# Ledger of designs, part 12: VHH binders against q9w197

Target 1, 300 residues: q9w197
Amino acid sequence: RLRLQDIPALTQDHCRMRDPAEVERIINEFVIGGPERMQIVSDFDYTITKQRTEDGGAVPSSFGIFNACQSLPENFKAETDKLYHKYRPIEIDPHMPIAEKVQYMIEWWTKSGELTSGFPFDQSEIDQIASKYTHALRDRTHEFFADLQRLGIPTLVFSAGLGNSVVSVLRQANVLHPNVKVVSNFLQFRDGLLDGFQQPMIHTFNKNETVLNETSEYYDLVHTRDHIIVMGDSIGDADMASGVPASSHIMKIGFLFDHVEANMKKYMDTFDIVLVDDQTMDVPRTLLSLIEKQHKLNLE
Key: E = the ipSAE of ESMFold2; O = the ipSAE of OpenDDE; V2 = 0.75 times the mean of E and O plus 0.25 times the DockQ between their complexes.

## First folded at step 6 (VHH)

Design P11 (framework vhh_7ubx_2; at its last look DockQ between E and O 0.39; V2 from the best seeds 0.00; counts 0 for: pae O 10.7 > 2)
Fold by OpenDDE, look of step 7:
Structure P11 (fold): chain B 300 residues (1-300), chain A 119 residues (1-119)
Amino acid sequence: as target 1 above (300 residues)
Amino acid sequence: QVQLVESGGGLVQPGGSLRLSCAASGFTFSDSYMTWVRQAPGKGPEWIATIYSGGSTMRDDSTKGRFTISRDNAKNTLYLQMTSLKPEDTALYYCAKEFGTLSGYFDYRGPGTQVTVSS
């Protein structure tokens, strides 16, 4: 049996756990089950990407990458910013019920779609902007995805952002391997012009089974994999695997960066592991290493 | 039924060129996201490039300046033009159809064509 005290990556000061015994239990279950039972579900913005650079620089979101494209209408950014300022406070309001928030999220997306319509757009512009941010992935992301590929572990990047940007970054960073699937909001075209986003709409609060079930092929791929690592930077990300029918053990990893003191309790209550200002993939990679190495040893 | 068949592989010397072809059938080719991937000995599959109706994207490494992805919708054929080939380019090259819009998930692949670069 593995002990947490023997895993240096999990005993660092920035690695917080509300229940270390539970984390240890889950790790041992992962090891016993082996890679063949594992799947990964991860957010993209500020999860796979860094929350900050080494010098404290900003990292754009997937929509930020899109908004940086030069061919966009002059007032596009201004109008999208207005929507952001209107609906973002609602999204993060701790006192508003989620059911009520959903309606505002739908409105936000609808209005955003209207703005993102009626003009030509070359998707290669996204590639140009995205190419500048391949370095903005968390440290050792490349190694992490290589490990996942080597182990044959299905990996879902589940993003409420812009899928075109997500895919562009992952591809150019050489981490979009065949075992990786991206579910997100993608641009829609009609008669050569932008026409909003493809359906179904994915927002912060509907990253659930309903969205995932529409891709029956992916379900068929992962339905036997009941050991899940979930990664995210927002509270809502913790529930990304809630709709997985056969989930036996779930490890929820949260990346906490903003307002650490104010958010710590909620994150600790939501995630199994809370990583404070950790701009690496060392912890999830460590978990994979343990699963691979110890599983082999147990079989010998 | 979907079918993908690669061709054009072979043995070439370093610095040489090859043009790979992928004949597609059983789906609407012109609307599909088509991808080239390769797998070298001892390595996992790696993505090379994807072409779609609005353009194309390619990995950001030494292949970007040497490889070009294209398609002929009238012939339902995907191409990969490779130039300045290196021994490191030795691999089995696959043509793949992506599930959905640039999802990174390949629902169909061909059997592959072998490319060997050696002096």
Scores: ipSAE 0.008, ipTM 0.245, lowest interface PAE 10.7, mean pLDDT 89
Fold by ESMFold2, look of step 7:
Structure P11 (fold): chain B 300 residues (1-300), chain A 119 residues (1-119)
Amino acid sequence: as target 1 above (300 residues)
Amino acid sequence: QVQLVESGGGLVQPGGSLRLSCAASGFTFSDSYMTWVRQAPGKGPEWIATIYSGGSTMRDDSTKGRFTISRDNAKNTLYLQMTSLKPEDTALYYCAKEFGTLSGYFDYRGPGTQVTVSS
């Protein structure tokens, strides 16, 4: 039986836990179950990509990569900025009921799709810009994804951003292995022109099991895998695996960088492990190593 | 029904060439991104190249210069021209339609065509 005190990566000051005993319990359940019961669900923007780089360079969001493409219409960025300033305050409003927010999110994405229509565009522009950010993934991301592939652990990259950018970054970084699936918003084409986004649209409030319902291809791949690591950088990411059976064991890892003091309580209440200004995959990798090695030792 | 059917595989000697085809139906081919992938026995799938709806391509560095992806939108057909074949290229080659809501491996793939490089 593993104890947290014997896992150095989890005893560091920047690694915070509301309930260390619960984290310890979940780790031991993961070890008992082994890699065959594991699945990973992770956000992309500022979860797989860094929140902060050492050289001070900006890390764009997946939509930020698209917005930097030169072939976009002259007013495209200005019009998308208008939509952002109209709807972002609604998205983050702490007092508006989620059901009401959903109607505004549908409106936002509908209008965004309209703006992203009627002109030619080639994925190679996204690829060119994305190539600059393959070095902006969290340290040891390559190793983390290589281990996931080797262990056969299904890995879902679940993003409300732009999947064309997500896939491009992951592929060019050589981490988009066969066990990795991306669920996100993708560009649609009609007669050689952009035609908005493919349906269904993914937004902050449907980034959960309703997009991955029991008839989805993903559900069939993972329905027996009830040991889950969830990784995210925002409170909304914690619910990405909310539709699993109550008997499931879920470890929620939150990457906290923005307004740390103000957000600490909320993150601690939401995530099992809160990593403050950690720009690495070291904690997730440590969990994989324990699951593989200790499970194997228990079988011997 | 989305269907992808590969053809053109076979036995070839090292240094030889093959042209693989993938016939597509059941979707708007010209608006889709198309990909070639191979899988050797006992190995995981290996991405080779993707061709976008606009005709631009992205290729894996390890086969760059030897393999060329192309498309004929009038015939709804994807191609892979392979040259300088090596025994290590022996694999099942299949095409896939990329970039749907659930993406990252493949939205949909064909059954594949066997390429064997020996002698």
Scores: ipSAE 0.373, ipTM 0.745, lowest interface PAE 3.7, mean pLDDT 86
Fold by ESMFold2-Fast, scan of step 6:
Structure P11 (fold): chain B 300 residues (1-300), chain A 119 residues (1-119)
Amino acid sequence: as target 1 above (300 residues)
Amino acid sequence: QVQLVESGGGLVQPGGSLRLSCAASGFTFSDSYMTWVRQAPGKGPEWIATIYSGGSTMRDDSTKGRFTISRDNAKNTLYLQMTSLKPEDTALYYCAKEFGTLSGYFDYRGPGTQVTVSS
């Protein structure tokens, strides 16, 4: 039986847990179950990418990469900023019912799609900008994805951002291995012009595996994998695995950087492990190493 | 419905060349992003190159000096020109529709065309 006190990565001051006994229980279940029962579900923006660079600089979101493209209409940035200022306060409102928030998210994405239509666009502009941010991935992200590939663990990168940017960054960083699937919002073209986003639109409150009902290949790959590591930087990311059976064992890892004191209680109530200003993949990698170590012992 | 049919593979000696074709139907090819992927025996699929609707490309560094992706929108056809072939290039080559919910490596891909590089 593994004990938390014997796992150095989990005893650091920046690694917070509301219920250490429950974390220890889930880790032991993962170790017993082995890599064949594992799957990963991860956010991209500020989860796979850093929340800050070493010098404290900002890292752009997947939409931030798109907004930096020169081919966008003159008013595009101003119009998208207007939508952000209208809908962001609704998205993060702690008192508004989720069902009501969902209607505003649909409205936001519909209006964003209308703005993202009627002009030509070249994906190579995204590729050019994204190439500057392959080094903005969390420390040891390359090693983390290599571990997942070696262990044969399906990895879903699930983003409410822009998938064109997500894929570009991951591919140029050489981490988009065959076991990695990206589900996100992708640009759509018609008659050589942008025509909004491909359906379905993914937003904060529908970001769960049920949106993939029609992806039979992915479902066939993961339906026997009831041990899940969920990774995110926002409260909504904790629900990405909500479509799995109640008998599943889920470890929710939350990366907390902004307004730490104000957000700590909510993050600790939502995530099993809260990592405070940790710009590395060291904790997720530690969980994989424990699973791999036991798996190798079982093969002896 | 969406159909992708690869052709042009075969047996070739080291240093040889092949041009693979992918015939597409059931969607507006000219508006799509298209990808070539290969899978060697006992290995996972390996991305080679993607060509965007406007003709610009993203290519894997290890093959971009020997392989060129191109498209002919009038013929709804995707191409992969392969030169200086090596035994390590032996694989089943697939074309795929890229950047969509049902696109990419494991979505809407053709049955593949076999390339064998042997003396």
Scores: ipSAE 0.575, ipTM 0.815, lowest interface PAE 2.1, mean pLDDT 86
ESMFold2 (binder alone), look of step 7: mean pLDDT 78; pTM 0.778

Design P12 (framework vhh_7ubx_2)
Fold by ESMFold2-Fast, scan of step 6:
Structure P12 (fold): chain B 300 residues (1-300), chain A 119 residues (1-119)
Amino acid sequence: as target 1 above (300 residues)
Amino acid sequence: QVQLVESGGGLVQPGGSLRLSCAASGFTFSDSYMTWVRQAPGKGPEWIATIYSGGSTMRDDSTKGRFTISRDNAKNTLYLQMTSLKPEDTALYYCAKEFGRWGDYYDYRGPGTQVTVSS
């Protein structure tokens, strides 16, 4: 039986837990169950990518990469900025009911699709910009994805951002292995012109298992895998594995960087492990190493 | 009913050339992004090149000087022109439709075509 105090990565000051005994329980369940019962569900923006670079510079979101493309119309950024200023305060409002927020997210996405239509776009520009940000992935992300591939653990990158940018970054970083599936918003083209986004829309409040279709290839891989690591940087990311049976064991890891003092209580109430200004994959990798170590012992 | 069928592989001497073809059906080929991927025995898939609906291309730096991706929308066919082939290029070569929301990154891979470079 593993004890938390014997796991150095989990005893650091920046690693916060509301209920250490529950974290210890889930880790032991993962270790007993082995890699065959595991799956990963991870956000991309500011979870797989860093929240800050080593020099303190900003890391662009997946939509930020797209918005930097030169072939976009001159007014595109101004129009999308108008939508951002209208809808972002609604998205983060702590008092508005989620059902009401969802209606505004649908409006935002519909208007964004209208702006993202009717002009030619050279997607190679996404690749050119994304190539500059392969080094902005959280430290040891390559090793993390290599661990997942070696252990055969299905990994869902579930993003409310732009999937074209997400895929470009992961591909160019050489971490888009066969066990990795990206579910996100993708650009749609018709006769070489942008035609908005592929349906259905993924936004902050519908990023959960109810969006995942049971007929998907991914569902066939994971329906027998009831041990889940969920990774995210926002409160909404904690629900990415909602709707699974109560018998499932879920470890929710939250990366907290901005407004730490104001957000700490809410993050600790929402995530099992809260990592404060930790720009590494060391904690997720530690969980995988514990699972792998026991698995190897069981094979002898 | 998306189908992709690769052809044009074979045995070639180092320094030689091959042209691979991929016949596509079951979707609007002209609006799709198409990719070439290879897989050597015991290794994972390696991305080679993508051609976008508008005709622009992205190629892996290690092969971009020797490999050229192209398409013929009238024939629903994707091509990979390979020159200055090396033993390291020995692999199964696959064409793939653009990634989709529900599919693997390389949506709808065909059965592949074997390229063997030996001397």
Scores: ipSAE 0.005, ipTM 0.137, lowest interface PAE 16.0, mean pLDDT 82

Design P13 (framework vhh_7ubx_2)
Fold by ESMFold2-Fast, scan of step 6:
Structure P13 (fold): chain B 300 residues (1-300), chain A 120 residues (1-120)
Amino acid sequence: as target 1 above (300 residues)
Amino acid sequence: QVQLVESGGGLVQPGGSLRLSCAASGFTFSDSYMTWVRQAPGKGPEWIATIYSGGSTMRDDSTKGRFTISRDNAKNTLYLQMTSLKPEDTALYYCAKEFGRLPDSYFDYRGPGTQVTVSS
């Protein structure tokens, strides 16, 4: 039986847990179950990508990469910036009821779709811009995805951002392996022109079984793999795997950077492990290494 | 230590004017884009305007004819000039610094706010 006290990565000051005994229990279940029972469900923006670079510079979101494309109409960025500044404060408001926030997310999506329609667009521009941000991935992300591929662990990248940008970054970083699937918002084209986004709309408050139960790939994961690592940077990400069987063991890892003191209690109540200003994949990789070590002992 | 402190709020009659200030410290103000947001009791936050490091502005269409955002980089201060104030403008007004240079970054920090009450 593993003890948290014996796992250096989990005893650091920036690694916070409300219930260490429960974290220890889940780790031991993962180790006993092995890689065949494991799956990963991860957010992309500011979870697979860094929340800050070493110099404190900006890391664009998946929509930010799209908005930087030169072939977009002259006022496209200005209009989408207005929508962002109008709706983002509502999205992150800690006191507004979720049901009310959802209505604003629908309004934001509808207006964004209207702006993202009626003009030709060269998708290769996304690749050009995304190529500059492959090094903005969390430290040791390449190694993390290599570990997952080696262990045969299905990895779902579940993003409320723009899937075209997500896929471009992951592909160019050489981490879009066959075990990795992306579920996100994708551009739609009709007669060579942009026609908004493909259905269904994915936003912060519906990243859960309501959307995922409509995909056969996710259905297979739910039934064969009941040990889950969930990774995210926002409270809504914690529910990405909520539709799994009651027999499941879920480890929720939250990356907290913004307004640490104000958000700490809510993040610790929501996530099993809260990583404060940790721009690495070291904790997720440590969990995989413990599973792999026991798995190798069991094989030979 | 990033710090934002709003001031200039108060009680004003309908049709009046107020100038809000936001004093910034702990970061390179001249490189940051800055935003004004308001929140009325029982309502969600409402974005008012953003000003970029170069002075370009984005404003909400409902208030852009009455409100003007500006900055003084030498004083590390953000301003909101409000004219033709209406009772529906009653709210707590916040300034905010967003992470990075791109519009889709999270808010790094939001100040405690300054109360504006428009009443006769």
Scores: ipSAE 0.000, ipTM 0.419, lowest interface PAE 10.6, mean pLDDT 83

Design P14 (framework vhh_7ubx_2)
Fold by ESMFold2-Fast, scan of step 6:
Structure P14 (fold): chain B 300 residues (1-300), chain A 120 residues (1-120)
Amino acid sequence: as target 1 above (300 residues)
Amino acid sequence: QVQLVESGGGLVQPGGSLRLSCAASGFTFSDSYMTWVRQAPGKGPEWIATIYSGGSTMRDDSTKGRFTISRDNAKNTLYLQMTSLKPEDTALYYCAKEFGKLSDTYFDYRGPGTQVTVSS
């Protein structure tokens, strides 16, 4: 039986837990169950990508990469900026009911689709811009994805951003292995022109609706995997795996950087492990290494 | 292209006041929400305040009693009024057009910043 005190990565000051005994219990369940029962569900923006660079520079979102493309139509940036400034305050409003926010997200998505239609666009421009942001992945992300591939653990990258950018960054960083699936918003083309986004729409408040869909090939891959690591940077990310049976063992890892003192209680109430200004994959990798070590012993 | 230029920083004694300005161009300022961020030597960026297009504000609890964010849409200018300045307020102050999540306050557009030094 593993004890938290014997796992150095989990005893660091920046690694916070409301209930260490529960974390220890889940880790031991993961270790006993092995990699065959594991799956990963992770946000992309500011979870797989860093919340800051070493010099404190900005890290753009997946939509920010698209918006940097130079071939976009005249006034495209001005029109998308109008939508962002109208809807972003609503998205982050702590007092507006979620059901009301959802209607505004649908409105924002619909209008964004209308703006993102009727002109030719080449995916290669996203690839060119995305190449500048492979450095913005959390430290040891390549090693983390290599560990997942070696262990055969299905990894869902679930993003309310732009999947074209997400896929481009992951591919160019050489981490988009066969066990990695991206579920996000993708550009749609018709007759050589952009035609908005592919359905279904994924926004901040519905990131659980298309996960583990019984009619999807993804369900066949993961329906026997009841040990889950959930990774996110916002409170809503903790619910990405909410559609699984209540008997599942879920470890929720939250990356907290901004307003640490004000947000700490809420993050600790929401996530099992809260990582404060940790721009690395070291804690998730440690969990995988413990699982792998026991798995190798069991094969002997 | 989006351009943000901060001004108004300088050396000020403890207890003093400064008013920072941020001149914006290349986008429809009146429809935008704007943010002030500071970065002290050896520390990460610290969010101070955001002002929405309608004038509503969100402010960090640690500074909201001393700092006031405001805007002048006719001049495309963002302001930060700072009072009762302390040595720990010493930092590079920059304005930003917020694009990231609020809990993870990052920006695709920011100015070069204006240095504020609080020292006797």
Scores: ipSAE 0.000, ipTM 0.175, lowest interface PAE 12.1, mean pLDDT 82

Design P15 (framework vhh_7ubx_2)
Fold by ESMFold2-Fast, scan of step 6:
Structure P15 (fold): chain B 300 residues (1-300), chain A 120 residues (1-120)
Amino acid sequence: as target 1 above (300 residues)
Amino acid sequence: QVQLVESGGGLVQPGGSLRLSCAASGFTFSDSYMTWVRQAPGKGPEWIATIYSGGSTMRDDSTKGRFTISRDNAKNTLYLQMTSLKPEDTALYYCAKEFTRLGSEYYDYRGPGTQVTVSS
C-alpha cells in the first residue's frame, strides 16, 4: 500500500490537497487496476505548455500562434481582441449561471468564425510559428508522453483552443504518438478559403466527453478504462471527464500559477491535487511510475 | 501574490466626473495588460477599456468618448477618468489583470470593486 508521505513529489510545499487521504486512496486504486485501466484527459494551453518560462519568455496560446500568422487580414487581430475583451469577462464571471454563459460562448465562437472566413490560409504558417514553441512545453513533457506511449495509455488532448496549433506543436515536439488523440477547434476550408471552424464548437463550458462521437474508435479504445487522470489549468477543465461511468476513479490535477491566494480555495475544492507554479510534468509522471512499478510488484 | 485594490467611487450627480484608481502589487505591473470592467445591478459584466503594457488602449465604443483609461507604471496604478456621468453608469467598477501572453489569456482575479452611483 502506497502512502503519500513516502512520495516526495506529493509532499512538496507547492503540491496542495484538500483531502490527502482521498488522494492516497485513488492512487492505490490506480495501482490495483494498473496501466490497462488508465486513460489521460488533458487541456493543452498552459497545461501541456508552461504558464511561464524560466527565461521570462512569453508562451502563446494555440490561438496566439494563429494570430501571429502573416496571411491574416490586417485588422484580424484587432477584431479578435475586441471579441476577447467583450466575452472573456462574461466567461469568467463567477455569478452568471453556466447556461447563460453558454449562450455568450456560442455568440463569441460564431463571431470568431465569421472573422476567420473568406481569405486563403496555409497551415505551414502555423507550423513555422509553432516550431519556436516546442521547448515551451512543461519540463519532462517528452518523458511523460513517452511513458504513456510505452504503457499503452490513451491520451486525449482536449482543448477549447485551436487544434491546428495544438497538433503542430505536439507533432514538432515529437510527442504526438499513436495513443494521443486531439479534440479541439479545427480550421475549415471551402473552395480554397477559410470557412470558420469545423463543428462542433468546443468552448470552456462544453469541454466534456458529451461532445465526442461515442461511436468513434476512441470510445472503443477507452470504454474499459475507468481510471482517469485529468489535467488542467482552469476550473472548467476539471469536468473534461464528466461523461465517464459512475464506477470511475478520477484524479484531477490543476496547475495554478497566478492569483494564487484568491484562487486557492476554489482550485482546492475543484481539483484533487493543486500544483502551484509548477512548470513540470513531475507529479503526473510520478503517478505513472508508481502505478507501473507497484502494479508489476502486485502481479509478481 | 497578486493584489488589486480599487478606490475613488462614490455618489455623484449626473454630468459629474470621477477618477477611479486601482493599486496593483505582486506582479510586474509595467508588463501587464490592465482592464476596467463594470457590473450594474441585475446585469452581467461589461468591459470598458484595456490598456496595454506600452500604453496603447482598446475602448468600448459606448463609453470611449466619456471615459479614459491610463496607467502610471512608476506607481503601479491604473486609472479610469470618467466624465459626463449618467444614471446608466451606476455600477460596481472592477480593475483586472490580463495575462500578458500574446493577449489571449485572461486571469479571473478582479479587485473587490468600487461602487459608483450616479443620482440626482
Scores: ipSAE 0.000, ipTM 0.262, lowest interface PAE 14.0, mean pLDDT 83

Design P16 (framework vhh_7ubx_2)
Fold by ESMFold2-Fast, scan of step 6:
Structure P16 (fold): chain B 300 residues (1-300), chain A 120 residues (1-120)
Amino acid sequence: as target 1 above (300 residues)
Amino acid sequence: QVQLVESGGGLVQPGGSLRLSCAASGFTFSDSYMTWVRQAPGKGPEWIATIYSGGSTMRDDSTKGRFTISRDNAKNTLYLQMTSLKPEDTALYYCAKEFSPLGDSYFDYRGPGTQVTVSS
């Protein structure tokens, strides 16, 4: 039986847990079940990508990569920035009911789609911009995805960002293996012109497994995999696996960078493991290593 | 650590003026995009204005004729000059730091706010 004190990666000061005994229990359940019962559900922006570079520089979001494309209309960025400034304060408001926030997310999405319509766009520009940011993936992301492929663990990249950018970055970083599926917002074209985004829209408040019920291939792949590692950088990311049975064993890993002291209690209440300013995949990789090696040892 | 502290609120009569200040510390203020947001009793938050690092501004149409956003990079201070105040301007006013203008900015720090009450 594994104990947290025997796992150096989980005893570091930057690795915080509200309930270490619960984390220990979940890890041992994962070990008992082995890789065959595992699946990963991960956010992309600021979870697979870093929240900061070593020099403190900004890392663009998936929409930020799109907004940097030169073929977009001259006022496109200014108009989308206006929408961001109007709707972002509503999105992050701690007191507004979620049902009311959802209506504003629908307004934001609708207006963004209208702005992203009626002009031609060359998707190869996304590839050109994204190629500059493969180095902005968390340290040892390539190794993490290689481990997942080797172990045959289905990996869902579930993003409220722009899927065209997500796919481009992952492909160019050589981590878009056959076991990796991206569910996100994708550009839609009609008669060679942009026509907004493909349905359904994915926003902060609907990132959960019920949206994924529309994809039968994904469901068939994961319905036997009730041991889940969820990774995210925002509170809403914790719900990405909420559609699975309550009897499932879920390890929620949260990457906390901003307002550490103010956000610590909320993150620790929401995530099983909170990683403070950890720009690596080292903790997720350690969990995979333990699942593989200790499961094999238990069978022997 | 990033810290934002608003001041200058208070009770004012309709038609009056107030200047709100936001004192910033813990980051390079001159490189930042700064925003004013308000939240009225029983309403959701409402964006008022953003000022970019270079000094250009974006403003909400409902208030831009009466409110002016400005900054003093030497003093690390953001301002909101409010004129012709109306009862509907009664709200908690707070400033926010936006690190990147690329839409999904990760750095979005908010101050505790300063209360503005417009009443006779």
Scores: ipSAE 0.000, ipTM 0.290, lowest interface PAE 13.9, mean pLDDT 82

Design P17 (framework vhh_7ubx_2)
Fold by ESMFold2-Fast, scan of step 6:
Structure P17 (fold): chain B 300 residues (1-300), chain A 120 residues (1-120)
Amino acid sequence: as target 1 above (300 residues)
Amino acid sequence: QVQLVESGGGLVQPGGSLRLSCAASGFTFSDSYMTWVRQAPGKGPEWIATIYSGGSTMRDDSTKGRFTISRDNAKNTLYLQMTSLKPEDTALYYCAKEFRGLSGEYWDYRGPGTQVTVSS
């Protein structure tokens, strides 16, 4: 039986836990179950990408990469920024009911689709811009995805951002292995012109079973995998695996960067492990390492 | 670590002017777009204006004739020039560093803020 005190990566000051005994319990269940029962569900923006870079440069979101493309209409960024400023305060409002917030997300999405329609677009522009940000992935992300591929662990990158940018960054970083699936918002084309985004819309409040019902192929891949690592940087990311059976063992890892003191209680109430200003994949990799070491011993 | 510190608020009479400042540290200010937001007691946050890294601006229609957002990249400082102030402008004013997107973005709007009170 593993104890948290014997796992150096989990005893660092920047690794916070509301319930260390529960974290220890889940780790031991993962180790006993082995890689065959594992799956990963991860956000992309500021979870697989860094929240800050060492050189102080800004890390764009997946939509930020798209908005930098030259084929977009001249006022495209200004018009989409108007929508962001109107809807972002609503999205994060702690007092507005979720049902009302969802209506505003649909409104935001509809207007964004209208702006993203009626002109030709060369997706290679996304590739050109994304190539500059492969180094903005969390430290040891390449190694993390290599570990997952070697262990045969299905990995869902579940993003409310732009999937075209997500796929471009992951492909150019050489981490889009066969076990990785991206579920996100993708551009739609009709008769050679942009025609908004493919349905269904993925936003903060529907990153869960409702959207995953559209991906039955993914369900077939993971229906026997009841041991889950969830990774995210926002409170809403913690619910990405909420559609699984109650008997499942889920380890929720949250990356916290801004206003640590003010946000700590809510993040600790939401995630099993809270990583404060940790721009690495070291903790997720440590969990995989423990699973792999026991698995190899059991095969001998 | 990202830090935003607002200043320049205070008491002002209707029709008066104030200039708010936001001192930024812990990130490359010149690459970021910056926003001013206000919140009156018992009300939700209200967006005022955003300034992009290149200096172009977006402003709310209700205040754009009276408020001007600007930045000084050499000083890592954001400004809001407020003119023709009204009692309805009474609120806590705070600045925010924003990343674009629908989810997982950091909207750093939890600085101490600076109180603006417009009363005779």
Scores: ipSAE 0.000, ipTM 0.210, lowest interface PAE 12.9, mean pLDDT 82

